# Ledger of designs, part 15: VHH binders against Type II restriction enzyme MthTI (mthTIR)

Target 1, 281 residues: Type II restriction enzyme MthTI (mthTIR), of Methanothermobacter thermautotrophicus (Methanobacterium thermoformicicum) (p29565)
Amino acid sequence: MSNLLQAIMNIKSIQERNLGSYKGVQDSKNRMNQMGVTLEVFLKDAFCNTFDIENKDLVYSEYFSYLGNQNNPPDMILKGGDAVEVKKITGIKTSIQLNSSYPKSKLFVSDSRITEACKNCEDWEVKDIIYAIGTIPNRVLKLMFFVYGDCYAASPSIYQRIVEEVKGGLHSTGLEFSETNELGRINRVDPLGITDLRVRGMWIIKHPIKVFKNIIPPESIKNNNFNLIALMKAEKYKQFPKKDRKRIEAEDNIEVTDVKIKDPDNPAKLLDSVLVRYDEI
Short names: E, the ipSAE of ESMFold2; O, the ipSAE of OpenDDE; V2, 0.75 times the mean of E and O plus 0.25 times the DockQ between their complexes.

## First folded at step 4 (VHH)

Design p14 (from C09 with Y99W Y108S; framework vhh_brivekimig_d4; at its last look DockQ between E and O 0.01; V2 from the best seeds 0.00; counts 0 for: pae E 20.9 > 2, placed apart)
Fold by OpenDDE, look of step 5:
Structure p14 (fold): chain B 281 residues (1-281), chain A 119 residues (1-119)
Amino acid sequence: as target 1 above (281 residues)
Amino acid sequence: EVQLVESGGGVVQPGGSLRLSCAASGFTFSSYEMSWVRQAPGKGPEWVSSISGSGGYTLYADSVKGRFTISRDNSKNTLYLQMNSLRPEDTALYYCARWTVEYKTFDSSSQGTLVTVSS
């Protein structure tokens, strides 16, 4: 089974950072999404160590229980392991768009947005979720940030409350609504009654580099060739196989440090966490 | 199989108190945010309160803030709702549910526990 620590080691080993020339990615008709697709493939290869393999499908089938699509989270699920949500951004100062989904502390099988295939991909009920955020200016991966949802997102209730409040507001308008998984669907909005309006939420979350500036000083982010950062709870780190922990801790160029971060549910509380950092010079 | 069994309901006078319990089984209890939801006769389900998996975060509907307290014992796989200063409008069938979003469908084997507040 693969995990995040293995993926980190694999990423470090290949030293390929130009995603514009990444092998194995078919040219998408939509150039704007090309880097996102490439990043996703890059990450699949990272988890599977298949950077130099042409026929990757068989290998992917061994390591992943689910591979998602653009419309339904997550992007991938490791067999018996974590879910991964991939986000591509062009700059560190740019916020991350989460589309219709609020930030997730964890992935639940009961999530209405996941597909039936995802629900049935293996025997699971809850999974940790990794936000894999790639900063790719000019087709070059400059920063890969892995952050677990429970370090990054509050409990579902805090977001769901907002959703409910907004829905309530919409329904108070007296407009005609139909059932929807979105914030609202308003029917017959024009005199002819031929147009409907879908109300969708766009959730935007700050880049983790900004969120965790206290443990990742901005001045420490040097204009390096590439930076890899991973953040997880201490308890999560301890759950990784010992061999993988020892391996990554033995790497001279990788720093594994204990840090304290604010609890996403209560900033007055601190969470024991582990920061993994690789600065490629 | 996920099982949620609510208990502790009953008839109380206005201003009275009740403590509800929800025994959970069939899933990793501590991994889930748990919620209380209630449904009054002739009304749709209403979210009441939620608590994070660890218990470190709690949230309440405005209608119950200051009166109700949600808690959990993960060692016992049990969710609690302490209800104080009960009002007639609190009369409802109370359900526990995994994750706040799940209460809308009551997609559980739970039967709920009836709370009746009447003089």
Scores: ipSAE 0.013, ipTM 0.256, lowest interface PAE 8.8, mean pLDDT 88
Fold by ESMFold2-Fast, scan of step 4:
Structure p14 (fold): chain B 281 residues (1-281), chain A 119 residues (1-119)
Amino acid sequence: as target 1 above (281 residues)
Amino acid sequence: EVQLVESGGGVVQPGGSLRLSCAASGFTFSSYEMSWVRQAPGKGPEWVSSISGSGGYTLYADSVKGRFTISRDNSKNTLYLQMNSLRPEDTALYYCARWTVEYKTFDSSSQGTLVTVSS
């Protein structure tokens, strides 16, 4: 079984940060699409410690109960462990584009957007979700940020209420309204009845480096060749196997720090959290 | 299997107070937003209040704002509803529900607890 602390140790142990020629990924004419896939493969290798292995699929099947994609989320689920969503960006940005689904604090088996294969990949009800956000300018990984959803996203009802208010507003127009998995569709809006309006929501969330600037000052990142940052609640950190916590706390050049973050559901409340940092100068 | 068991209902005079409890089992309680829903005699179910998994945010129906307080103890897997300044209109069967990722989906299989406000 693998977990985030083991993946961090494995990332530190390798020195390859150029993802442009990373093995195990089929070459693509669209290099932007290939970089997202290459980051996913890099992260699978980080969890499995398979960076230099030619035949990876057998090892992947031992560590992951589910492997998905953008259309079949999440990107991966560790056996008996966390779900992982991978996001690739090319530069330092203030926002991350999410798909038409709202930000997730947890992954629930009742989620209508996950497949039966995902729901049945193991006996589970709810999983912690890691957003693994890689910044890869010129195909070189410069920042790898792992943030648990419950440090970053609000509770589902907050987002669901916004969706329902928008849907209610659309429905109240008195136009022909049809149900959709997105915000709405208004059919036959023109006199000939040949035009439909499709309303697609895309959620935007600030990059965690901007959200957590009070505990991760921008100057601490600016001049480094590579930064790895992981943020989790203190309760989550304590749930990792003692051997993995002892190993990472003893590791040279990895800093494990107790920090306070604002509760995503209530900014007046502070949550006990753990920040893990590894920087390459 | 998800189990929710409500208690604390009873007969009370107008202006009185009651505290309802909901004992939850069969799921990771702290990961779920929890709600109180009531059904008055001859009426459909009415959402009363919700609380986030961490307890960090709470929501109330306009009819109960300022009178009712929702809370939770995640170490005991228990949800509470403190009801003050009770009115005859608060007479209903009260049940707790787990908020799923689908909006307005509530567990209707719970036993509920009856609250009667009588003058």
Scores: ipSAE 0.275, ipTM 0.675, lowest interface PAE 4.3, mean pLDDT 85
Fold by ESMFold2, look of step 5:
Structure p14 (fold): chain B 281 residues (1-281), chain A 119 residues (1-119)
Amino acid sequence: as target 1 above (281 residues)
Amino acid sequence: EVQLVESGGGVVQPGGSLRLSCAASGFTFSSYEMSWVRQAPGKGPEWVSSISGSGGYTLYADSVKGRFTISRDNSKNTLYLQMNSLRPEDTALYYCARWTVEYKTFDSSSQGTLVTVSS
């Protein structure tokens, strides 16, 4: 079975082999950049350690209980483990658009974006979700940021209250409404009655390097060829097998640090968390 | 029990130098980013400098950049602040702390070390 700590170690291993091959160059030469593969394929290979093998699909079936795409989220579910949602972004400080719903602290089997195949891929009701955010400013992966949803997004009830207040405000306008799963649908807004207005949530979340700059100073990543950053609650870190934790903690070029972050539900409260960094200068 | 003990403060003339130390115990020192924070008389806390757990990255407030140098010795569980070209506005009680977003919520058992810059 695979997990985020194994993926981090596999990325480090392939980066070190490839960087050694490019002695005297200053640019990042990670495997994704060299092979022209998508970020999703790169991450599947990271979880499965399949960067260098031909029969990847057989190995993928061993490690994933579900593989999706942009139309069938999440992008992957690890057997007995976490869900992963992949986001590609071109700017280090650019906001991330979430077109269909608010950000998720956890993945629930009742999520409206979940296919029947995803619901039945294993026996589950709630999973931790990793937002795997790749920053590719000039077609080169410079930053791979793994952040768990419960470090980054608030609980659903906070977003649901806002949705209900917005829907209530729209209904109070006296305009012609239709029943909808959206925030609102207002019919016949022009005198001829040929125009309808759909009110949909276009949720925007700040890039995690902006959210967590107090524990990840921007200067600490700007001049590096490649940065890998993972952020999770301390209790989540403790849930990984001891073997995997000891392995990653033994690496002298990986920094595993206890940090505190603001609770997304209550910024006055701090969460004990673990920050993992692999910086390739 | 987490303990942070500052030392090295004192009275110095403008343009002088001091070296502050912070002895840490009760936690895995090398795993934490550390900060110096200062509080001038009648003022709120002001962040001064931070250093990563490995010592590989440092940050400074604009007011001290180029004059102060933060460092750490993980084998001795000790954090340092070398303060050069001291000015009267550097007069403050200096604390070391584990890095936190909210300075009022950081857990420190220390009393700080007083730096006074006067003629």
Scores: ipSAE 0.000, ipTM 0.102, lowest interface PAE 20.9, mean pLDDT 79
ESMFold2 (binder alone), look of step 5: mean pLDDT 81; pTM 0.813

Design p20 (from C09 with V101L Y108S; framework vhh_brivekimig_d4; at its last look DockQ between E and O 0.05; V2 from the best seeds 0.00; counts 0 for: pae O 15.1 > 2, placed apart)
Fold by ESMFold2-Fast, scan of step 4:
Structure p20 (fold): chain B 281 residues (1-281), chain A 119 residues (1-119)
Amino acid sequence: as target 1 above (281 residues)
Amino acid sequence: EVQLVESGGGVVQPGGSLRLSCAASGFTFSSYEMSWVRQAPGKGPEWVSSISGSGGYTLYADSVKGRFTISRDNSKNTLYLQMNSLRPEDTALYYCARYTLEYKTFDSSSQGTLVTVSS
């Protein structure tokens, strides 16, 4: 069985052996699309410790109960463990586009966007979700940020209320509406009645470096060859196997620090959290 | 198996107070938004209040705002509803429920706890 602490140790090992560069991303011929696929493979290998294995699919099936993609989320579910959603971006200043799906604090089996294969991959009701955000300027992985959804995204009802308020505001304008699964579709907006407007919900969330700048100064990232950061609630950290916690705390060049973060549901409230850092100069 | 067991109901005079409790088991309590829903005799269910998994935010129906307080103790898997300044129209069977991902849907099959406000 695998978990995020084991993945971090495996990433450190391969990065030190390869002198601070992830060579797979440099082979991409379609930078955006194939970098994403390569990042997904890198992360599967991190959880499975399969970086040097050619026949990976058999080993993957022993560690993951589900493997998905952008159209069939999430990207991965660890057997008896966490869900993982992979995001690739080219810079720290760029917000992360989530398209039509609002940010998830947890993954629930009742979620209408996941497939029956995902719902039935094991006997589960709710899973912690990790956003695995790779920042890959010029095809080089410079920052790997793992953030648990409940440190980063608000509760579902917050986003759902915003959707309903926006819909209500649109209807109050007196414009002509048609049936839609979008936020709104407004017909015949021009004098000739030949233009329709589709209002599409496109969610954007700030990069976690920008969100957590009070505990992770952005300038500490820019000068390193590679940075790995993981953020989780203290409660979550304590749930990892004692052996994995002892191993990571004893590891040279890995720092494990107790921190306080703002509650995503209420910024006036602070949550006890753990920050794990591995930086390669 | 998800189980929700309400308690703390009773008979009180107008202006009185009651504290309801809901003991939850069979799921990861802290991961779910929780709600109180009530059903008055001969009427349909009415949403009363909700609280986020972390306790970071709370929401109240206009009819109870300022009088009721929702809270939770995640270490005890328990949801609470402190009801003050009770009125005859608060008379109902009170249920606790898990908020589902679809807006205004709840997951509850419990018996509830009866609150009667009468002189």
Scores: ipSAE 0.293, ipTM 0.705, lowest interface PAE 5.0, mean pLDDT 84
Fold by OpenDDE, look of step 5:
Structure p20 (fold): chain B 281 residues (1-281), chain A 119 residues (1-119)
Amino acid sequence: as target 1 above (281 residues)
Amino acid sequence: EVQLVESGGGVVQPGGSLRLSCAASGFTFSSYEMSWVRQAPGKGPEWVSSISGSGGYTLYADSVKGRFTISRDNSKNTLYLQMNSLRPEDTALYYCARYTLEYKTFDSSSQGTLVTVSS
């Protein structure tokens, strides 16, 4: 079984950071999304330690219970482990687009946005979710930031309230709506009745490097070197296998530190968390 | 140990009503947002309703809005789901679940209570 600590170690073990030449990724017709796809494959390989393997499908099937599509979260689920949402960013100052899904503190099997395949991929009800945020300027991975949802996102109710309020507002317009998982669907919006409008939310969240600037000094992030950062609750860190914790703590170039972060639900409350940091020299 | 025990399920005719209860123990009940989730045969779990720790805020799935009412009694550590105007599509195993703002954890019952709506 793989986990984030193993993935971090695997990433550290390889020196390749140029995703533009990453092996095993077929050239997509859509160049704009190529880096995102490549990042996803890179991360799969990180979790499976398959950077140098050509036929990866069998290995992936052993490590992942679910591999998603671009339209439905999550991007992947580790077998018996965490869900992962992959986000590609070109710069650290850029916010992260979450499409129609608000930030998730956890992944729930009851989430209406996940596929049936995801729901049935294994026996699960709730999973921790990792936002794997890769900053890739000019096809080079410069910053890999792993942040658990419960460190990063507020409780679902916070966002759901907003969704409900917006939906209510839409419905108050008197327009004809059809059932949808989106904010709204208005049918026959034109005189001919041939056009429908889908109202979708685009959620945007700040890059974690900005959110956690108090524990990650901005000046410490050097654009010329690869940085890997992982942030999780202390309790989550303790749940990792002891062997994996000992392994990562023994690495001279990796810093594992206890930090305090603001509770996403209540900034007046601090959460005990663990920061894992690797700065490639 | 966190315990959630659902009750109140049964067989009811379409248009009928049921009231589900969830007895909670092993945690500070009022500190948790509580939810009902259901799983119909052959389908995945579906979120039904949630209520804040204080009970001041409630949410419902569109499929149950206007028909179901979630409530809680913090003095009794009990969560309720009043289900009115039941439909065959409401047939499912209903689970109680908790989510806390403080710990950001989610727990659900493994047993559930079966609701069958059939003529």
Scores: ipSAE 0.000, ipTM 0.217, lowest interface PAE 15.1, mean pLDDT 88
Fold by ESMFold2, look of step 5:
Structure p20 (fold): chain B 281 residues (1-281), chain A 119 residues (1-119)
Amino acid sequence: as target 1 above (281 residues)
Amino acid sequence: EVQLVESGGGVVQPGGSLRLSCAASGFTFSSYEMSWVRQAPGKGPEWVSSISGSGGYTLYADSVKGRFTISRDNSKNTLYLQMNSLRPEDTALYYCARYTLEYKTFDSSSQGTLVTVSS
């Protein structure tokens, strides 16, 4: 079985081999850029340790219970493990676009946006979800941030309350409505009755480097060639196999630190959390 | 196997207080928002209160706001409802349930605990 700790160590390993074998012009300094692959493929290889392997699909089927399409969350589910949602952005100033769904603290099998294949890929009810956010200015992966949803997104009722208030406001206009997964749909708004207006929640969330500035000083990542950061609750970290925890804690150049973060549901409350860093100068 | 067991109901005079408990097992309690729902004799179910998995967010029906307090202890897998300033219209069977994500639909419930407010 694979997990985020294994993926982090596999990324560190390939990055160190890449630097050792790349002695020429300093054009590209990370494996993703050398392979010319998407961030999603890079991450699948990180979980499966398949960066240099042919016929990866057989290995992927061994480690993933679900591989998604680009239109439905999540992008992948590890067998017996976490769900992963991949986001690529060009810089930390750009808000992360979540499209028509609010951010998820957890992934529930009852979520209407999950495909039937995803619901049936395992016997599951609720899964932790990792937002894997790759910051890729000018085609170079500079920051790989893994943040669990329950460190980053509020509980669903908080967002749903806002959705219901907005839907109520749109409904009160007296216009022709239809039921929808969107915030609203107003039909036949023109005299010919051939134009519909879709009202969609286009949810956005701040980059986690901005959200967690107090535990990740911006100067600690500035001018580095590559940074990997992972953030999770302490109780989640303890759920990983002991062998994986011992291995990552013994890795040179990987820092595993106990930190406290604000509870997304109540900023007055602090959550015991674990911050994992790999900084490549 | 999801199990929810309520306790703490009883007979109390108007203005009195009761504290309900709900012991949960068979699921990851801390991952679920939990709710109290009540059903008065001859009426349909009425949502009373909800609390997020971490306990950081609570929501109340207007009819109970300021009088009832929902809480949880994730170390004991237990949900609570402190009911103060009870009124005869609070008389109902109270039960706890897991909140589902799609609509305020509850996918599990229990046998409940009866609260009677009378003189």
Scores: ipSAE 0.000, ipTM 0.414, lowest interface PAE 12.1, mean pLDDT 82
ESMFold2 (binder alone), look of step 5: mean pLDDT 81; pTM 0.809

Design p33 (framework vhh_brivekimig_d4)
Fold by ESMFold2-Fast, scan of step 4:
Structure p33 (fold): chain B 281 residues (1-281), chain A 120 residues (1-120)
Amino acid sequence: as target 1 above (281 residues)
Amino acid sequence: EVQLVESGGGVVQPGGSLRLSCAASGFTFSSYEMSWVRQAPGKGPEWVSSISGSGGYTLYADSVKGRFTISRDNSKNTLYLQMNSLRPEDTALYYCARYTVEYKTGFDYSSQGTLVTVSS
């Protein structure tokens, strides 16, 4: 059984253990880069504590009920726990491309975009979802941001209403339409009937560092070798095992702070939340 | 296994009021957006109102804005619809619905509904 607090502790541990022993020509002390692994593998190892283990797939199967890929989201589901969606960006504060999928506050088993294997990986109806956003300028992991979807994305009806309003606007043109999972496909728009228009929705969400700048000042992440930030609702934090909360609160160089964020569904309302930070030099 | 049980329907004269209730079970109620959907005789389903899981956000169809109020009590797993200034065109079977992320329907409801008749 694993959770985000355990993953944070494992990331801190592996980063600190290897700082003093590095003698190579590489200027990065970042463990992911030194091991030559992808962000996805780094994060699986963080949840499983498998950075130094051979035959990782066997251990992964004990901690994850589902492991996805680019075409089969989400990237991971922890057994009895959270879903994780991994996003890699190269600019330190670059907005997140969500492509054809609108932002998810929760992962629902009814989601038509997930496979039957994902729906049946365990007995579940809804999962909290973590966006695990790695910022990797010049191929070096500089910022690892974990944000729960319900801190960051609005309820699904907000995005779906926009989809339906856009579709309605397109239909008001009086043109021929084909059924599609996208916003619209309009056939034969030219007099010869040889041009079709495909209207694709490509969702973009601001980087959490820009969204939460009032609780994470931009200057606090400059010039560090590595920054780890995690944001969750206070009620989510309380649901983690007491042992894991006590452990992370006692750790040197990890800051656990009570903060308030705007409710994504109602920005006039503030939500009690917990911010976890680990900064490397 | 989702259970949604509506109540509060009845016959009322134009200009009257009714309050509908929906008792939910079989899922974590506070984690889901909930909606009211109605179906008038001989017509397709019409979305009426939605409320976010926390209750912090509400949406209304233009036909009911200013007359209907959606609310929820997460401690009782109950959804409400307060209907004021009722009109004959509000006559319909009203369904409590749990929102899903599906593009086509957006709703998962299998309840019996509650009948609201507005007549003189």
Scores: ipSAE 0.000, ipTM 0.289, lowest interface PAE 14.4, mean pLDDT 82

Design p34 (framework vhh_brivekimig_d4)
Fold by ESMFold2-Fast, scan of step 4:
Structure p34 (fold): chain B 281 residues (1-281), chain A 120 residues (1-120)
Amino acid sequence: as target 1 above (281 residues)
Amino acid sequence: EVQLVESGGGVVQPGGSLRLSCAASGFTFSSYEMSWVRQAPGKGPEWVSSISGSGGYTLYADSVKGRFTISRDNSKNTLYLQMNSLRPEDTALYYCARYTVEYKSTFDYSSQGTLVTVSS
């Protein structure tokens, strides 16, 4: 069984072991800097503590109930635990593209965009979701940001209203529509009847560094060799095993701080939250 | 001193309209995002609407979309909220507020509020 606090500890451990390597020298233990290693593999290794293990798939099956991809979300579900969406960007301040899925505060089993394999991977109805956003300029991981969806995304009703308004506007045109899971598909738009138009909504959300600049000053990030930041509600932090909370709070060079964030559904309210930071200077 | 002074509240019948004003002083008004926040009896504060410093971008709570319009006149240092098709659930004390990036508060300054009562 694994969780985000254990993954943070494992990331710190592997980053510290690789601190002495310099550019141009291949480190056999550096999973992120190996040719062909992806951010998704790095994060699976972080949750499983499998950075130095040859036969990973067997261990992965013990820690994850589901492993997906961009077309079959989410990227992973921890056994008995959280869902994780992985986002890779190359720019430090680049907005996050969520493709055809609106921002998720939670993952619900009723979600029409997840597969039957995902729905049936274990007995569940709702899961907390982590957006794991890696910033990798010039193929070097500089920033790893973990933010729980309920700190970052508004309730589904906010986004669903926008979808319905846009669909209603399209249908008011009197054009020939076919049924689709997207905003619209308009058939036979040309005189020969050989062109169809797909209207796809592609959601974009501001990088959490820009959203939470009030609790994460930008100047604290730009000069470090590596930054790890995790943001969660205080209620979520208290749900982690006491052993994991005590371990991370006692760990050298990890800062655990009580902070307040604006409620995504009501910015006039503040939510008690916990910020976890590990910075490699 | 930063000051926000509201006016325009009052008693109206359902379906009526009111225009709230907020006169700002003590800061560079055009450089700040401004918001309207309301608090109904027995409830916590609810964000209503926001407007960017230039006025180029506006946001609304779902409960007021299509009925309320936020605007500003930077030459007069004044924020407005045009409220149409008022309903009993709009009854609240309305606050003009300056957005803050500080992690210890939602807004760095708010007005004393203006009461809006929607009743028959």
Scores: ipSAE 0.034, ipTM 0.599, lowest interface PAE 7.5, mean pLDDT 83

Design p35 (framework vhh_brivekimig_d4)
Fold by ESMFold2-Fast, scan of step 4:
Structure p35 (fold): chain B 281 residues (1-281), chain A 118 residues (1-118)
Amino acid sequence: as target 1 above (281 residues)
Amino acid sequence: EVQLVESGGGVVQPGGSLRLSCAASGFTFSSYEMSWVRQAPGKGPEWVSSISGSGGYTLYADSVKGRFTISRDNSKNTLYLQMNSLRPEDTALYYCARYVEYKTFDYSSQGTLVTVSS
């Protein structure tokens, strides 16, 4: 029932109602100010239009087939729709840490990191992924960037090559490796046999503002009270319901622009894409 | 401010010996593992040897093992490299380095030149 275009409209509505005075998102581990909400809750409310609703769990269940977390990705799956990964950063243009998982262009039901609950949340085989990146200096949401994985991350085989080379390099050292789903594990490395070594990857991806600077001028972001930017392939934009596309194209203070981006799998190729912007100066 | 000053380099014939010294200042010397790193003309830096803060653990590159001995005097904030059975391929600028992690070092810009030549 919901999609990214509806979420953008709902964010615009709440920003305008707050007269640009939105006080940001509360860090769940810092209870000094309880007037805010977490970025995850803000985004659930954006997809569900539940910003003003007290008992949200039943409404969330109408819009999401799955709600996860960092250890049980993805953070959300919209019923019949996209997967969403939420990333919170405090510095504008700070690179995104993806932890042990390489960047995903799509979510496949065969992914070993997703739970049975996620695999069975509905009948699906592949979903588009939205990276929802919120920049929140001093608990104030200044930049909300939605980028589809297939605009941003390369195909899995490109990252799998790196994983395989690292694993192969470790196994060629002559060290005794135990069986593991991680990059490497060596058990009992000390004389008392009480220390294990785990080799985990920490994937880091550049902020999309830096990646797409040629279509998103840095000056357009610097002094605004709030920026919302969404980037998707033209084919994805055409898949949204006609009513949602017509609504967003007619909306005051929302810009929908055709742009070209480099193909993450082949930088010599350009991809037709759509950029959606809502800015509050 | 970390300062490392190398000395003891020179010209020596193949099979000869040299002792390098490194005077350290600006940090608690005994708390850090110390290393020697060399750079031959036209080559990148090569790690040579490391010693634990206490001097209880030493490690050597295969190319120098059995010929070089690393040691330290924590009372003098000084690191040493005793080089025996020197070969022409040991010709390099030698740097004293503060060990940060296995292949990551802080070292000086000066170094001391060792030339092994007839």
Scores: ipSAE 0.000, ipTM 0.088, lowest interface PAE 17.9, mean pLDDT 81

